# VH-VL binders against q9umr5, part 382

Target 1, 268 residues: q9umr5
Amino acid sequence: SYKPVIVVHGLFDSSYSFRHLLEYINETHPGTVVTVLDLFDGRESLRPLWEQVQGFREAVVPIMAKAPQGVHLICYSQGGLVCRALLSVMDDHNVDSFISLSSPQMGQYGDTDYLKWLFPTSMRSNLYRICYSPWGQEFSICNYWHDPHHDDLYLNASSFLALINGERDHPNATVWRKNFLRVGHLVLIGGPDDGVITPWQSSFFGFYDANETVLEMEEQLVYLRDSFGLKTLLARGAIVRCPMAGISHTAWHSNRTLYETCIEPWLS
Key: E = the ipSAE of ESMFold2; O = the ipSAE of OpenDDE; V2 = 0.75 times the mean of E and O plus 0.25 times the DockQ between their complexes.

## First folded at step 18 (VH-VL)

Design pn12 (framework fv_nofazinlimab; at its last look DockQ between E and O 0.79; V2 from the best seeds 0.85)
Fold by ESMFold2-Fast, scan of step 18:
Structure pn12 (fold): chain C 268 residues (1-268), chain A 122 residues (1-122), chain B 112 residues (1-112)
Amino acid sequence: as target 1 above (268 residues)
Amino acid sequence: QVQLVQSGAEVKKPGSSVKVSCKASGGTFSIYAISWVRQAPGQGLEYLGYIIPIFGTARYNEKFKGRVTITADKSTSTAYMELSSLRSEDTAVYYCARGSYDSTGYEPFDYWGQGTMVTVSS
Amino acid sequence: DVVMTQSPLSLPVTLGQPASISCRSSQSLVYSDGNTYLYWFQQRPGQSPRRLIYKVSNRDSGVPDRFSGSGSGTDFTLKISRVEAEDVGVYYCMQGTKWPFTFGQGTKLEIK
């Protein structure tokens, strides 16, 4: 039968958002056991990402243990960063496909349509002041805030993303890399009309330089140094890039064409 | 000049709740951490939690999680600390405090409110 | 939690004499950015605390130069070179490196 699917939601989100995704999976892969994790819902999604990783880890262990043939992860938005860390800290994970739905894999820098109530236009350039401090790092958003005009502060103060991307050294970096490399497929999904993830190429490990010019994955030091295994995975043929225009941030999990094109092929 | 003005003293019965306000004037409000600290008579300082108003949620010291709620109203530049299920050991002066930014980055506790005495007695 | 331990707890001092307060942390207070988030506060009788020193050794605006902070890692000192009557009060160290942020138990400075 089909491998179980574990779904991890995003910022200010909950399991409720994935009802259409569940319908699509049931239509194309009937009998698939899909578990949408309802931890850190709503406001709790602002808790530090390492705390969320620990909670999600406790939830996925029994699911993985019951599925010796492996499992698939579908991780949406901020949830994609949680899943990045899960794959690194678990030395016994059996994940086949890690499907990242519009997640800011190299970080976030910008005002967004979805988050405009949280991030007024004037705050984008000033968030670094609080985010790159121990106070700010107790909030998930600051864990992946990546101000390209203060990259030195990001590298030194980020307690999560800079570490998980291997942009700053960590004692566990070697074991995290080995664990991450056990993944079967890294499926990256995102697009220019997302409206939230800024730059949208962050979903594909691209990001702004100091002039806000986007450099793609292969130009990033993280890739060139193979800090957590991107270059190795690409060489194995294990990275899938699936960009799609015309999809807003809250529609990635409810668009049938997106599902059929980018997700369905990776659910064995 | 930044000023933090807290609400007046409260006398509460055991089992009730208290809500203390902290109004900020001068400067911006949304991107500074607003911390809540208490001091029981003759005792030291104890960190309850803090809020960064732009995020709309707070971090709580686990010792008080479930009883303390910290909120902020950006339109009035006011932070609130509510403590429920009051006990005699909650008798203390409650302080709000705010940080500042300088050449070394973010620095907490630059400005303090005057304190609010909360007495729990029956 | 990071435990902050101050010594002495009571510090009687003669006017004009130097005073020294020690603060030890159970873990290193060096953050990943290379900064040490160690702070010193003064609380005069009946008043709110006032920050004197931020990040180990930086004196706040308006704080007299007779106050100085020093230290590294887990061992920190606040010194007053010439104690004045207005210095009477309780002094607290605080760490802001790791949540939950914690205070030392306080040192009461008294004129003898």
Scores: ipSAE 0.825, ipTM 0.918, lowest interface PAE 0.9, mean pLDDT 91
Fold by ESMFold2, look of step 20:
Structure pn12 (fold): chain C 268 residues (1-268), chain A 122 residues (1-122), chain B 112 residues (1-112)
Amino acid sequence: as target 1 above (268 residues)
Amino acid sequence: QVQLVQSGAEVKKPGSSVKVSCKASGGTFSIYAISWVRQAPGQGLEYLGYIIPIFGTARYNEKFKGRVTITADKSTSTAYMELSSLRSEDTAVYYCARGSYDSTGYEPFDYWGQGTMVTVSS
Amino acid sequence: DVVMTQSPLSLPVTLGQPASISCRSSQSLVYSDGNTYLYWFQQRPGQSPRRLIYKVSNRDSGVPDRFSGSGSGTDFTLKISRVEAEDVGVYYCMQGTKWPFTFGQGTKLEIK
């Protein structure tokens, strides 16, 4: 009776990370078919995001085809960007709830504990130099790196985020917007104690201006121009914001209160 | 000044593995692409793959994936290329190379190692 | 994969005369940022390659001004205005726009 749920993991992650989330769903919504996609695990999560999108698309097509009443997506961290791209490129997706679980939807600009094994020294002001090149864009972190002090380089060199945000012109922009707008609900989850997503408001489509002042979603040019449908979705009442303090980045999918407050209501 | 010094020549049997080192000195290491290229005797250049040490992982030319492993040790500023299941066709000079940054952005292959001859003979 | 085709493969030249090497790609090398990631390398006998030209036409430091690069899209040229004895070697073009990045076959420049 419940729509199937598809789970997409994040950077350096795997399907095992979601064992507690699966338990919560089973307890509150027994009989729900939950599929945690086990593609691009560990170091493979650093592959270009368009390669990941293609692989995840191939995996979700048969699941969606068997569920004509619709499916829900729960997409964690980097996985939320993969899922948003899926909603844009799939003409025939039947997603009701897209649940974005602490995802860097407007990009990442931060030295954080989660990335510290990659960055032993604070490097955020210098990473643009490699990321905004063909060599850097072959790695997923660079696909959504968003340096607010080099926005011109971001807009022109990003092979992923600038495209799915509609920040750079491309021939598919109109079709991607139409496809994205078929989603039933966009559920945005994140919080100030995440410790990895920087700024944490990226999970709510907020981001830095050139002075590193956080502008909220409604102040972003992509919202104001409705470049991929955020303004339209908000006007329909289809955007749900569920911020929660006190949760670190690796704990979003293992916190029962978060699940009950922010996720469970949308698993119809 | 940036200098890349590679390990010495190797003679190997078919089916074995070789690991070539590339030690960088005279500059930062972690934020550059460090590439591996080979050249069989009398032939052209083949791109094996590259690593950006700050990410700790490499991109491989699929022609060689499964046999090539590229790693880096940031503490010693040394990159490594390991080629397994060696065949006689793998006889070549193996080069490492590092890029550079300037006002035009990132540019590959600015500095080259001296090359490492790997001979595979049965 | 992007195929890089050089011509000629062998180029005998009289000292003091010009030389021209062509490089053609199987698809456009213009990246989303408007840059064309086309490079030229020289390999003298018994030496490692050396980068001569980056992004089509930019001469590296220490490369003599008799070397120049030009072209756009899929067609590129390396010119030497007056060949000198030290120019003997093999010249390679390379594209860095689409992974896997690829080299041309090489052009062997020889003194007649």
Scores: ipSAE 0.808, ipTM 0.913, lowest interface PAE 0.9, mean pLDDT 91
Fold by OpenDDE, second read of step 19:
Structure pn12 (fold): chain C 268 residues (1-268), chain A 122 residues (1-122), chain B 112 residues (1-112)
Amino acid sequence: as target 1 above (268 residues)
Amino acid sequence: QVQLVQSGAEVKKPGSSVKVSCKASGGTFSIYAISWVRQAPGQGLEYLGYIIPIFGTARYNEKFKGRVTITADKSTSTAYMELSSLRSEDTAVYYCARGSYDSTGYEPFDYWGQGTMVTVSS
Amino acid sequence: DVVMTQSPLSLPVTLGQPASISCRSSQSLVYSDGNTYLYWFQQRPGQSPRRLIYKVSNRDSGVPDRFSGSGSGTDFTLKISRVEAEDVGVYYCMQGTKWPFTFGQGTKLEIK
């Protein structure tokens, strides 16, 4: 039998968004028990990410307990960060494949059309003012806002991303790294036509330097220092990178070709 | 100069709802936290919650157990605080306040409204 | 929740004399960025509160230099070097480090 699949949604999202994914899984892997976690939907997805991590943890623990052979995680957009944190804080998770579906794993610093409705024009350059404060850090979007022009503020004020990345020293860094390394495979999915994740390479742990030049994962300090285990995972062949062009952000979970190419192979 | 102008005094019956408005003038961005604080007669200040308008949702003090709803209309630069299931102990002056930023960073509560008296009585 | 405790709650002062208000937090107010988000507010009779001090010791514009804030960790103090008649009112400390943000009980400053 196939291992259970747990799905975690993204910002302003709900379980309804994954109806096509469920169909694909059912068709190609009949009998798979798929659970789309209906927590922190809609505007509730703006709650602090650590709060979300705790809620999702409570939901996945029973599922994992009933699946001694392991489970797969499919985590979309913001959900990918939630899942990474989840795997970092859980010392007893049994995740075989962690599928990060178009997630801003290295943070977000976007001013795309998608974000313009949320952030007025030119607000990207000013969002650090509120986000890197106690008031801003009570919202999920600020928890992974990564302003390359204010790296000092990011490193010091980010209450989520900087911590799970091990970019700021904290007493749990070693343990979180150990826990995260329990994952069988890290499947990173994203693409240049996403239109939301900015830069899109963030889905592959790439990100801007101070000049807004995109550096790849292997150039990042978190990788070089192996602060949360990326270098170790790569060395043992546990990282899979699956880039795909021509897919918008809201279509990653509804594209059949993407599913067959990047997701299905890891649903064993 | 930033000014916060709140709606007028309200008299409500127990079990009803009240919605107080706070119109901001002089703002340049929708990234300021607008906080709501109340003060019962002769008592201290109590933090209800706050909203960052661009996010479209608020952070609430759980003490109010979902009775408070804070919203913002960016088009009119107006924040709202609605309190439902009113009780006599909800009688208070309700204040809105807005933050600002300087070279040292973002700071809330730089500007205050004039306050709105809400009286809950049978 | 973080409990903010002010002392004294009532502060009668002679004009021209100094005044001191203490604020203690139930836990450290040092944030991850190394800042301490402790604020002092003044509320004159019949008026809205007014921020006097932000981040422990920074005085807002227009606030007389008679006012000063100090402290660290869990213990903070607001001082008035020479009390004037216009200083009559209630003073509040507030922490903005941990949600929910909380106020002290207030200290009522009166002239003897």
Scores: ipSAE 0.930, ipTM 0.967, lowest interface PAE 0.5, mean pLDDT 95
ESMFold2 (binder alone), look of step 20: mean pLDDT 92; pTM 0.936
OpenDDE, look of step 20: ipSAE 0.929; ipTM 0.967

Design pn120 (framework fv_nofazinlimab)
Fold by ESMFold2-Fast, scan of step 18:
Structure pn120 (fold): chain C 268 residues (1-268), chain A 122 residues (1-122), chain B 112 residues (1-112)
Amino acid sequence: as target 1 above (268 residues)
Amino acid sequence: QVQLVQSGAEVKKPGSSVKVSCKASGGTFSDYAISWVRQAPGQGLEYLGYIIPIFGTARYNEKFKGRVTITADKSTSTAYMELSSLRSEDTAVYYCARGSYDSTGYEPFDYWGQGTMVTVSS
Amino acid sequence: DVVMTQSPLSLPVTLGQPASISCRSSQSLVYSDGDTYLYWFQQRPGQSPRRLIYKVSNRDSGVPDRFSGSGSGTDFTLKISRVEAEDVGVYYCMQGTKWPFTFGQGTKLEIK
């Protein structure tokens, strides 16, 4: 009787990462049909996000069509941005709970543990040079790289995040907002000990200003202008914020306390 | 002075593979992207793909996806382009070219390798 | 894919006279940042290509000022105000606005 759950993984990730999450769901909601989408795995996760959105869209359409009562999305890390765009581009989605698991919803700016491993010789201050070009925008990381010291370049060159956040105008913005607002609940999860998502408040639509001071969601222009519906969702009581300390980036999908506190209540 | 030096000419049989190298000198290897372009005899230029070494992966033109692999080795400042399942139509000069960034932004093709002739014959 | 069409494909020119090469794209080359990622390359016989012009009209360092690029949207021109013997070769336009990046067919410039 439980709605099906669709899981979308993150950067350099695959379905294997969610084995504990599936065990938790089976324990608390036995009989739930859980589909972990096995697309854009490993290095393929670096493909442009719009290409990933199209591929995941093709995969979710038949699942949603078979579930007239609705579905839930659990979207991890970069996968949360894919799910943001899916909810905007799909005219007919029936998503009840969209559970965003430590995703950089306002972007990424930081030399974190994961980025240092990925970019051992790079400094965060220099990525804007390649990212904000047509060459860089063919890589998913650059699609949500948000350098607060070059916000003008981010706004003008980002082919993905600036558009889905309504930070730059797009012909489809009104339709994307209408579609996104169909979601039942937006469940935001993240925390200060993540170590990868920088700033960690990006998971809650907070982000750096030009001085690297974090401004929370309600202070963001995208919220104040209600560009894609955050203010409307909050007024409707549809946004859930679930911060948790002590959880590293690769542990969000395998922590039982996190699951029981932040995920389990939203899997009707 | 920036210089891109490519490996020497190759003669290959149909069905085999070829791996062309492009060694960069001058500048930091991680500070630029490397593109691969080919030119069949008497024909125009065709873009195969490019790699941004710091991301560890490449973008391939769909026409060649599945046959082309582009890699980079930061320790030797060398990029590689491997083309498999060779056929006579792959006979061409293969060029590497870099793009760099400065205060004005990113620009491609500021320096080119000398080219590597790959001949595919029976 | 964006198709790049050059005209003429063969350009015989008398020494000291001007030459003009057209490049047309199947769709606008203006990127979201307002820049136009249109490039011109020269390939002399037996040599690697050399970038002459980047972003429509900017000359590369070391490129003589007799070379100029112009255009907007889908229609671009490379002009040589006074052709010299060393200009013999093939000229290519290229778009870098939309992946996959594509070249024109090339224009062979010859002295008459």
Scores: ipSAE 0.813, ipTM 0.912, lowest interface PAE 0.9, mean pLDDT 90

Design pn121 (framework fv_nofazinlimab; at its last look DockQ between E and O 0.84; V2 from the best seeds 0.87)
Fold by OpenDDE, second read of step 19:
Structure pn121 (fold): chain C 268 residues (1-268), chain A 122 residues (1-122), chain B 112 residues (1-112)
Amino acid sequence: as target 1 above (268 residues)
Amino acid sequence: QVQLVQSGAEVKKPGSSVKVSCKASGGTFSDYAISWVRQAPGQGLEYLGYIIPIFGTARYNEKFKGRVTITADKSTSTAYMELSSLRSEDTAVYYCARGSYDSTGYEPFDYWGQGTMVTVSS
Amino acid sequence: DVVMTQSPLSLPVTLGQPASISCRSSQSLVYSDGKTYLYWFQQRPGQSPRRLIYKVSNRDSGVPDRFSGSGSGTDFTLKISRVEAEDVGVYYCMQGTKWPFTFGQGTKLEIK
């Protein structure tokens, strides 16, 4: 029998977005129990990410308990951050594969057409003003807003990303790292044609430096310092990078080729 | 200069709903938090919630158990506060307020509306 | 929720004399960025509230220098060096560090 699959959606999403993914899983792995968590759907996905983490935790605990051999997580977009945090705070999770599906794992600093209504050109440069405040941090978008030009503000005011990355010292950093390292495989999926995740390399823990030059995962301080276990995971062969071109952000969960190439191999 | 102009006084029956508007002028609208605060007669200030219009959703004080809905229309630079299932204890002056940016960052409540009296009576 | 406790609740003051209002929070108001989001508001009779102080000690534009804010952690104070007739009203502290943001009960300043 196949391990259960838990699916966590992204910003402004719902379970309906994953109907094709469910179909693919059912077809290729019949009998798989797939649970798409209908929590924090739509506008509710703008709630603070820690709140979401707690909600999702309550939902996944029973599923994990019934699956002693382990489960797989497929976490899309913002959901990928939720899942990473979930795995960091859970000392008893049994996740075999954590599939991060086009997630801004290293944060977001983008002005894309998809998010233009949220992040007009003028807003990208100024969003730090509201996001790095208590008022802004009550919204999920701000929880992983990573302004490379205001790194100090990010490090100090980010109430979510900076913490789960271990970029800011906190009393749970060691434990969270330990917990996260329980994952069997970290599957990172993304691509240059995403159009939303900015930079798209964020899905692979790449990100802008102060000059907006994209640095790779291995060049990031979080990796170099192994602040939450990336270096350790890579060393033991637990990180899988699956880049794919030609896929827009809203199509990652509904592309058959992507599924077969990047997702399916890790559902066994 | 930034101004917040609220809608007029309301008299409502228990169980009904009221929607108060707050129109902002004299500046940008989308990237500021618009807060709603109420004050019962002779009482203190109570924070209902706030919206950052670019995000399209509000943060609510859970004390109101979902009775408050805060929205914003960016096209008209107007924020709204709707309170449902009105009770006598909801009788109060309702204020909207907007934040601002300074050299130290974002600060809320720099500008206030004139207030809207909502009376709930049988 | 963070409870904000003001004292006194009633403050009769003679013109020209100093006034002091205390505000205590049930928990530290220091945010992750090291800043303390404590605010003071003034509400004159029949008027909307007005922000006087932001982040403990910063005066808003147009606020006379006779107003000053101080404090740290959980204890904060608003001081008026020389009370004037126009200072009559209710003063509120507010914390903006932890949601839901909360106000103190208010302190009513009156002239003796």
Scores: ipSAE 0.927, ipTM 0.968, lowest interface PAE 0.5, mean pLDDT 95
Fold by ESMFold2-Fast, scan of step 18:
Structure pn121 (fold): chain C 268 residues (1-268), chain A 122 residues (1-122), chain B 112 residues (1-112)
Amino acid sequence: as target 1 above (268 residues)
Amino acid sequence: QVQLVQSGAEVKKPGSSVKVSCKASGGTFSDYAISWVRQAPGQGLEYLGYIIPIFGTARYNEKFKGRVTITADKSTSTAYMELSSLRSEDTAVYYCARGSYDSTGYEPFDYWGQGTMVTVSS
Amino acid sequence: DVVMTQSPLSLPVTLGQPASISCRSSQSLVYSDGKTYLYWFQQRPGQSPRRLIYKVSNRDSGVPDRFSGSGSGTDFTLKISRVEAEDVGVYYCMQGTKWPFTFGQGTKLEIK
């Protein structure tokens, strides 16, 4: 009897993308109850992240209630940010392993393959203009857009990521930190060949400074201040880092070697 | 010179749908957000929703839940607002309006279309 | 939803006299960035609305300097220092701080 697994998809995605992941889990952990949440699919994935957190929360509550021994979360791309917030707002979650598959945990800054599909010209230097406004913040992409050249605007206008990272004050910050620290394991997965998440080190809580030089997690103020518990989790031995080269953004949930190396060990 | 030109007046029967166009000229279409606002005869302004063309999707006022669809076609610099399941209460002038961003930030409603009268009657 | 309340709803004014329109919000319009997303629009009879003021007090290009906006938090005012004949119309305030964005009921300015 393995703990149930809940899967949260990413931007412009849905449950259909996880067919291979479900096959792998069934092969290595037969009998595992896997629920891939069919909420905010396709274009609905552009809705504000706080609305998505509310909807996913309602879906996971009955699953967690039926599993007193705990559950595992596998959260892909943008879905990893939804799961970050979910773990913070739920004062009674029983998540053992939170497995973050190539999620922009410190934000996104860069022209990616999917952004180029939306518009043909480079927009990375200009998205701050609309994203850091109430209009832009009604779209999920803007909720984690983190322009390192306009960090002041990000800190003051971000309605989601700056708050969940403790980069700007919130009345619930202490409670969110306490709730997040209930997680058993934080498993971070990502790699240099992703092609979408920019910088790819964002999946490991690294990010650009003002010169676009990547600073790793241990050099971030959010880690040094222990704003939401990263330093405490690392000291507890609860953070697992699993980088892998050669995997493109849409392949994290369908690569067997990645599954066996980075995911399988954490599905008790 | 920026200009928003809307399609002409329409008379529709209850239960039908209407699709109003808003063609933008002057400036780069992808640099704008387009809002849709309506005004019933003798009444105030009501916000329907808006689209940011570069994201390819829109944000809708819950009051019009499931009935309003806003789209944009970058190749023709045209935004559209479609309202379905029309009722007599939907009789109004429908306006598109531009919001732009520059080095100073984002500001809504800097230019408005001329309005499109939609009359819903049997 | 943020409710925007204007007063008066009807404003008869003598030519050359000042006019003042109040706009009150049901909650603070200060966004997390310290900016206040309050706007004023003018709609002349038979015309589309036109933005007069953005972010409380900034006058749009081409708007006469007799128009001024002021206020903070939940209490805002649009003032016309000397009303002219072309000022006849309906004036609306709008908040853009919290979705869904909402308008006041409108204030009809008429010459008496």
Scores: ipSAE 0.835, ipTM 0.922, lowest interface PAE 0.8, mean pLDDT 91
Fold by ESMFold2, look of step 20:
Structure pn121 (fold): chain C 268 residues (1-268), chain A 122 residues (1-122), chain B 112 residues (1-112)
Amino acid sequence: as target 1 above (268 residues)
Amino acid sequence: QVQLVQSGAEVKKPGSSVKVSCKASGGTFSDYAISWVRQAPGQGLEYLGYIIPIFGTARYNEKFKGRVTITADKSTSTAYMELSSLRSEDTAVYYCARGSYDSTGYEPFDYWGQGTMVTVSS
Amino acid sequence: DVVMTQSPLSLPVTLGQPASISCRSSQSLVYSDGKTYLYWFQQRPGQSPRRLIYKVSNRDSGVPDRFSGSGSGTDFTLKISRVEAEDVGVYYCMQGTKWPFTFGQGTKLEIK
C-alpha cells in the first residue's frame, strides 16, 4: 500500500480545488488514502500563518499517528509555507515527501494577476509600511511579504517568514532545523508562467536582491549558512527541483503532465 | 484634511442588526487600517476589529463571537461595521478611525470619525 | 488578551500643576522589531478620542510639549508638566503589540 497523502491548500482556496489531483492519484496509486484538509478556507486563509499552522498541526497529528511508515505532504501556494513551518515545529512528524507546489518559500513581492484581484492598483512599493507593523502581521499575506528594498524592516518585523527561514535569531532555530531535516525529500515545483508568485523563483528558494535581480537558492544567505537545512538536504540528494513552463498559478493541481512528471514519482 | 464621516444615530430593537458607515475624504484609504471601537455610556473604549481595505478582509475581536462584520468599499472610500443579534449591552457610541504613516512606520488611530450612537431599546 | 491597567482612575489636579498617569500591561509590549507599541489618547468631554503619544514617547503633531510619555516593558507613564483647563477629559493607554489590541480603563482628569 502507498503512504497516505495530506493536501494543504493556499490563499483564498478550499479543498474542492484539488479534485483533479485526487483523480490522478487514484488512477496511478490506487488505494492511497488522500486527505485534503478543509481548514482556513476562502477569506479565512488570510488569518495569521501561525494560527493556521496550529490548526493544521491538530489535523495532521492523528493522520501521521495512524501511518507509522510515513506520510506525504502536497502543499500548494501559501500552503507550502504552512507545511514548512509544520515540519519545523513538529518533533514527531513522519513526512517522507514534502511536495511544495508553487509556494512563495522565500517570500512575495509583486502586483500580479492574483494580487490585482485583491488590489487592482499597484501597491507593491508601499505595502511594506503596513505589513511591517503588528497591524499588518495579523494577515497572512504580510507574514510572507518580502520587500527587497526594505530588508531590514522585513528581518525585524516579519512574525513568520524571517523566523522559519532562520533569518532572525531565535532560540528554537536549532530544533526547527533538526525537525525539518527529518523529511525524506523536498520537491520544489513552480515555473515562469505562474503569474502570481513573484519572483516565481521563490518557489525554488530564489529571491530578489536590492536591484530586483533574482539570486538562486545556492546564492541565498539562508542556504549558505544552512539556516534551516537547505544545504544539508541538497548535499544529501534530497532536494528535487521540477520547474515547468506554461502553467498558471491556479492550474498546478489540475495539469496531468505536471502531476506525472513532478508529483507522481514521489508518492511512494 | 483627512475626514471620517459616519452615518447617523440608530435606534434598534433587540435581536436586530445595525450597519454603520464610515466615509473617508481628503486623503487615501486602501492601505491603512480602518478600525472600529465602541464606547458604552460612561464607559471606556473597546476594540471591535479592523480592516486593511487592500486585503478585503478584517480582523475581529473574538469577544463578539461572530456578530461583527467589517467591510470596505475601496471605490467609495467607505468602511462598514455591521453588528447582528443586538442586545441592550450593545448600546454605545461606535467610532471608526484611520491610521497614518510617519518616519517611524505605521501608527494607528490618527483620525477619528464623529461617532455613531446606536441605541438598543429594551 | 493583554490587560492594560491604569492608575489613578480619577485625577483631580490644580491648574498649572503637574499630572502623572500610570499604565501597566500584563505582558511586555516590546515587539520583535524592538519597538514598543504603546499609545496614549485624550478624550475631551463630548468629543472623539485624539491620539497624543505613539510608541511610548513620541508626541503627535500639534500636541503641546507639556505632554510627555515614558516607560518600557510593562510600565508606562503619561505626564503633563503644567495642567491647563483644556486638558480636562479622559486619558487612555492602548497596546498595539498583540492582537486583540486593548485599552486601559481610562483616567479622568479634572480641575479642582
Scores: ipSAE 0.842, ipTM 0.927, lowest interface PAE 0.8, mean pLDDT 91
ESMFold2 (binder alone), look of step 20: mean pLDDT 91; pTM 0.932
OpenDDE, look of step 20: ipSAE 0.927; ipTM 0.968

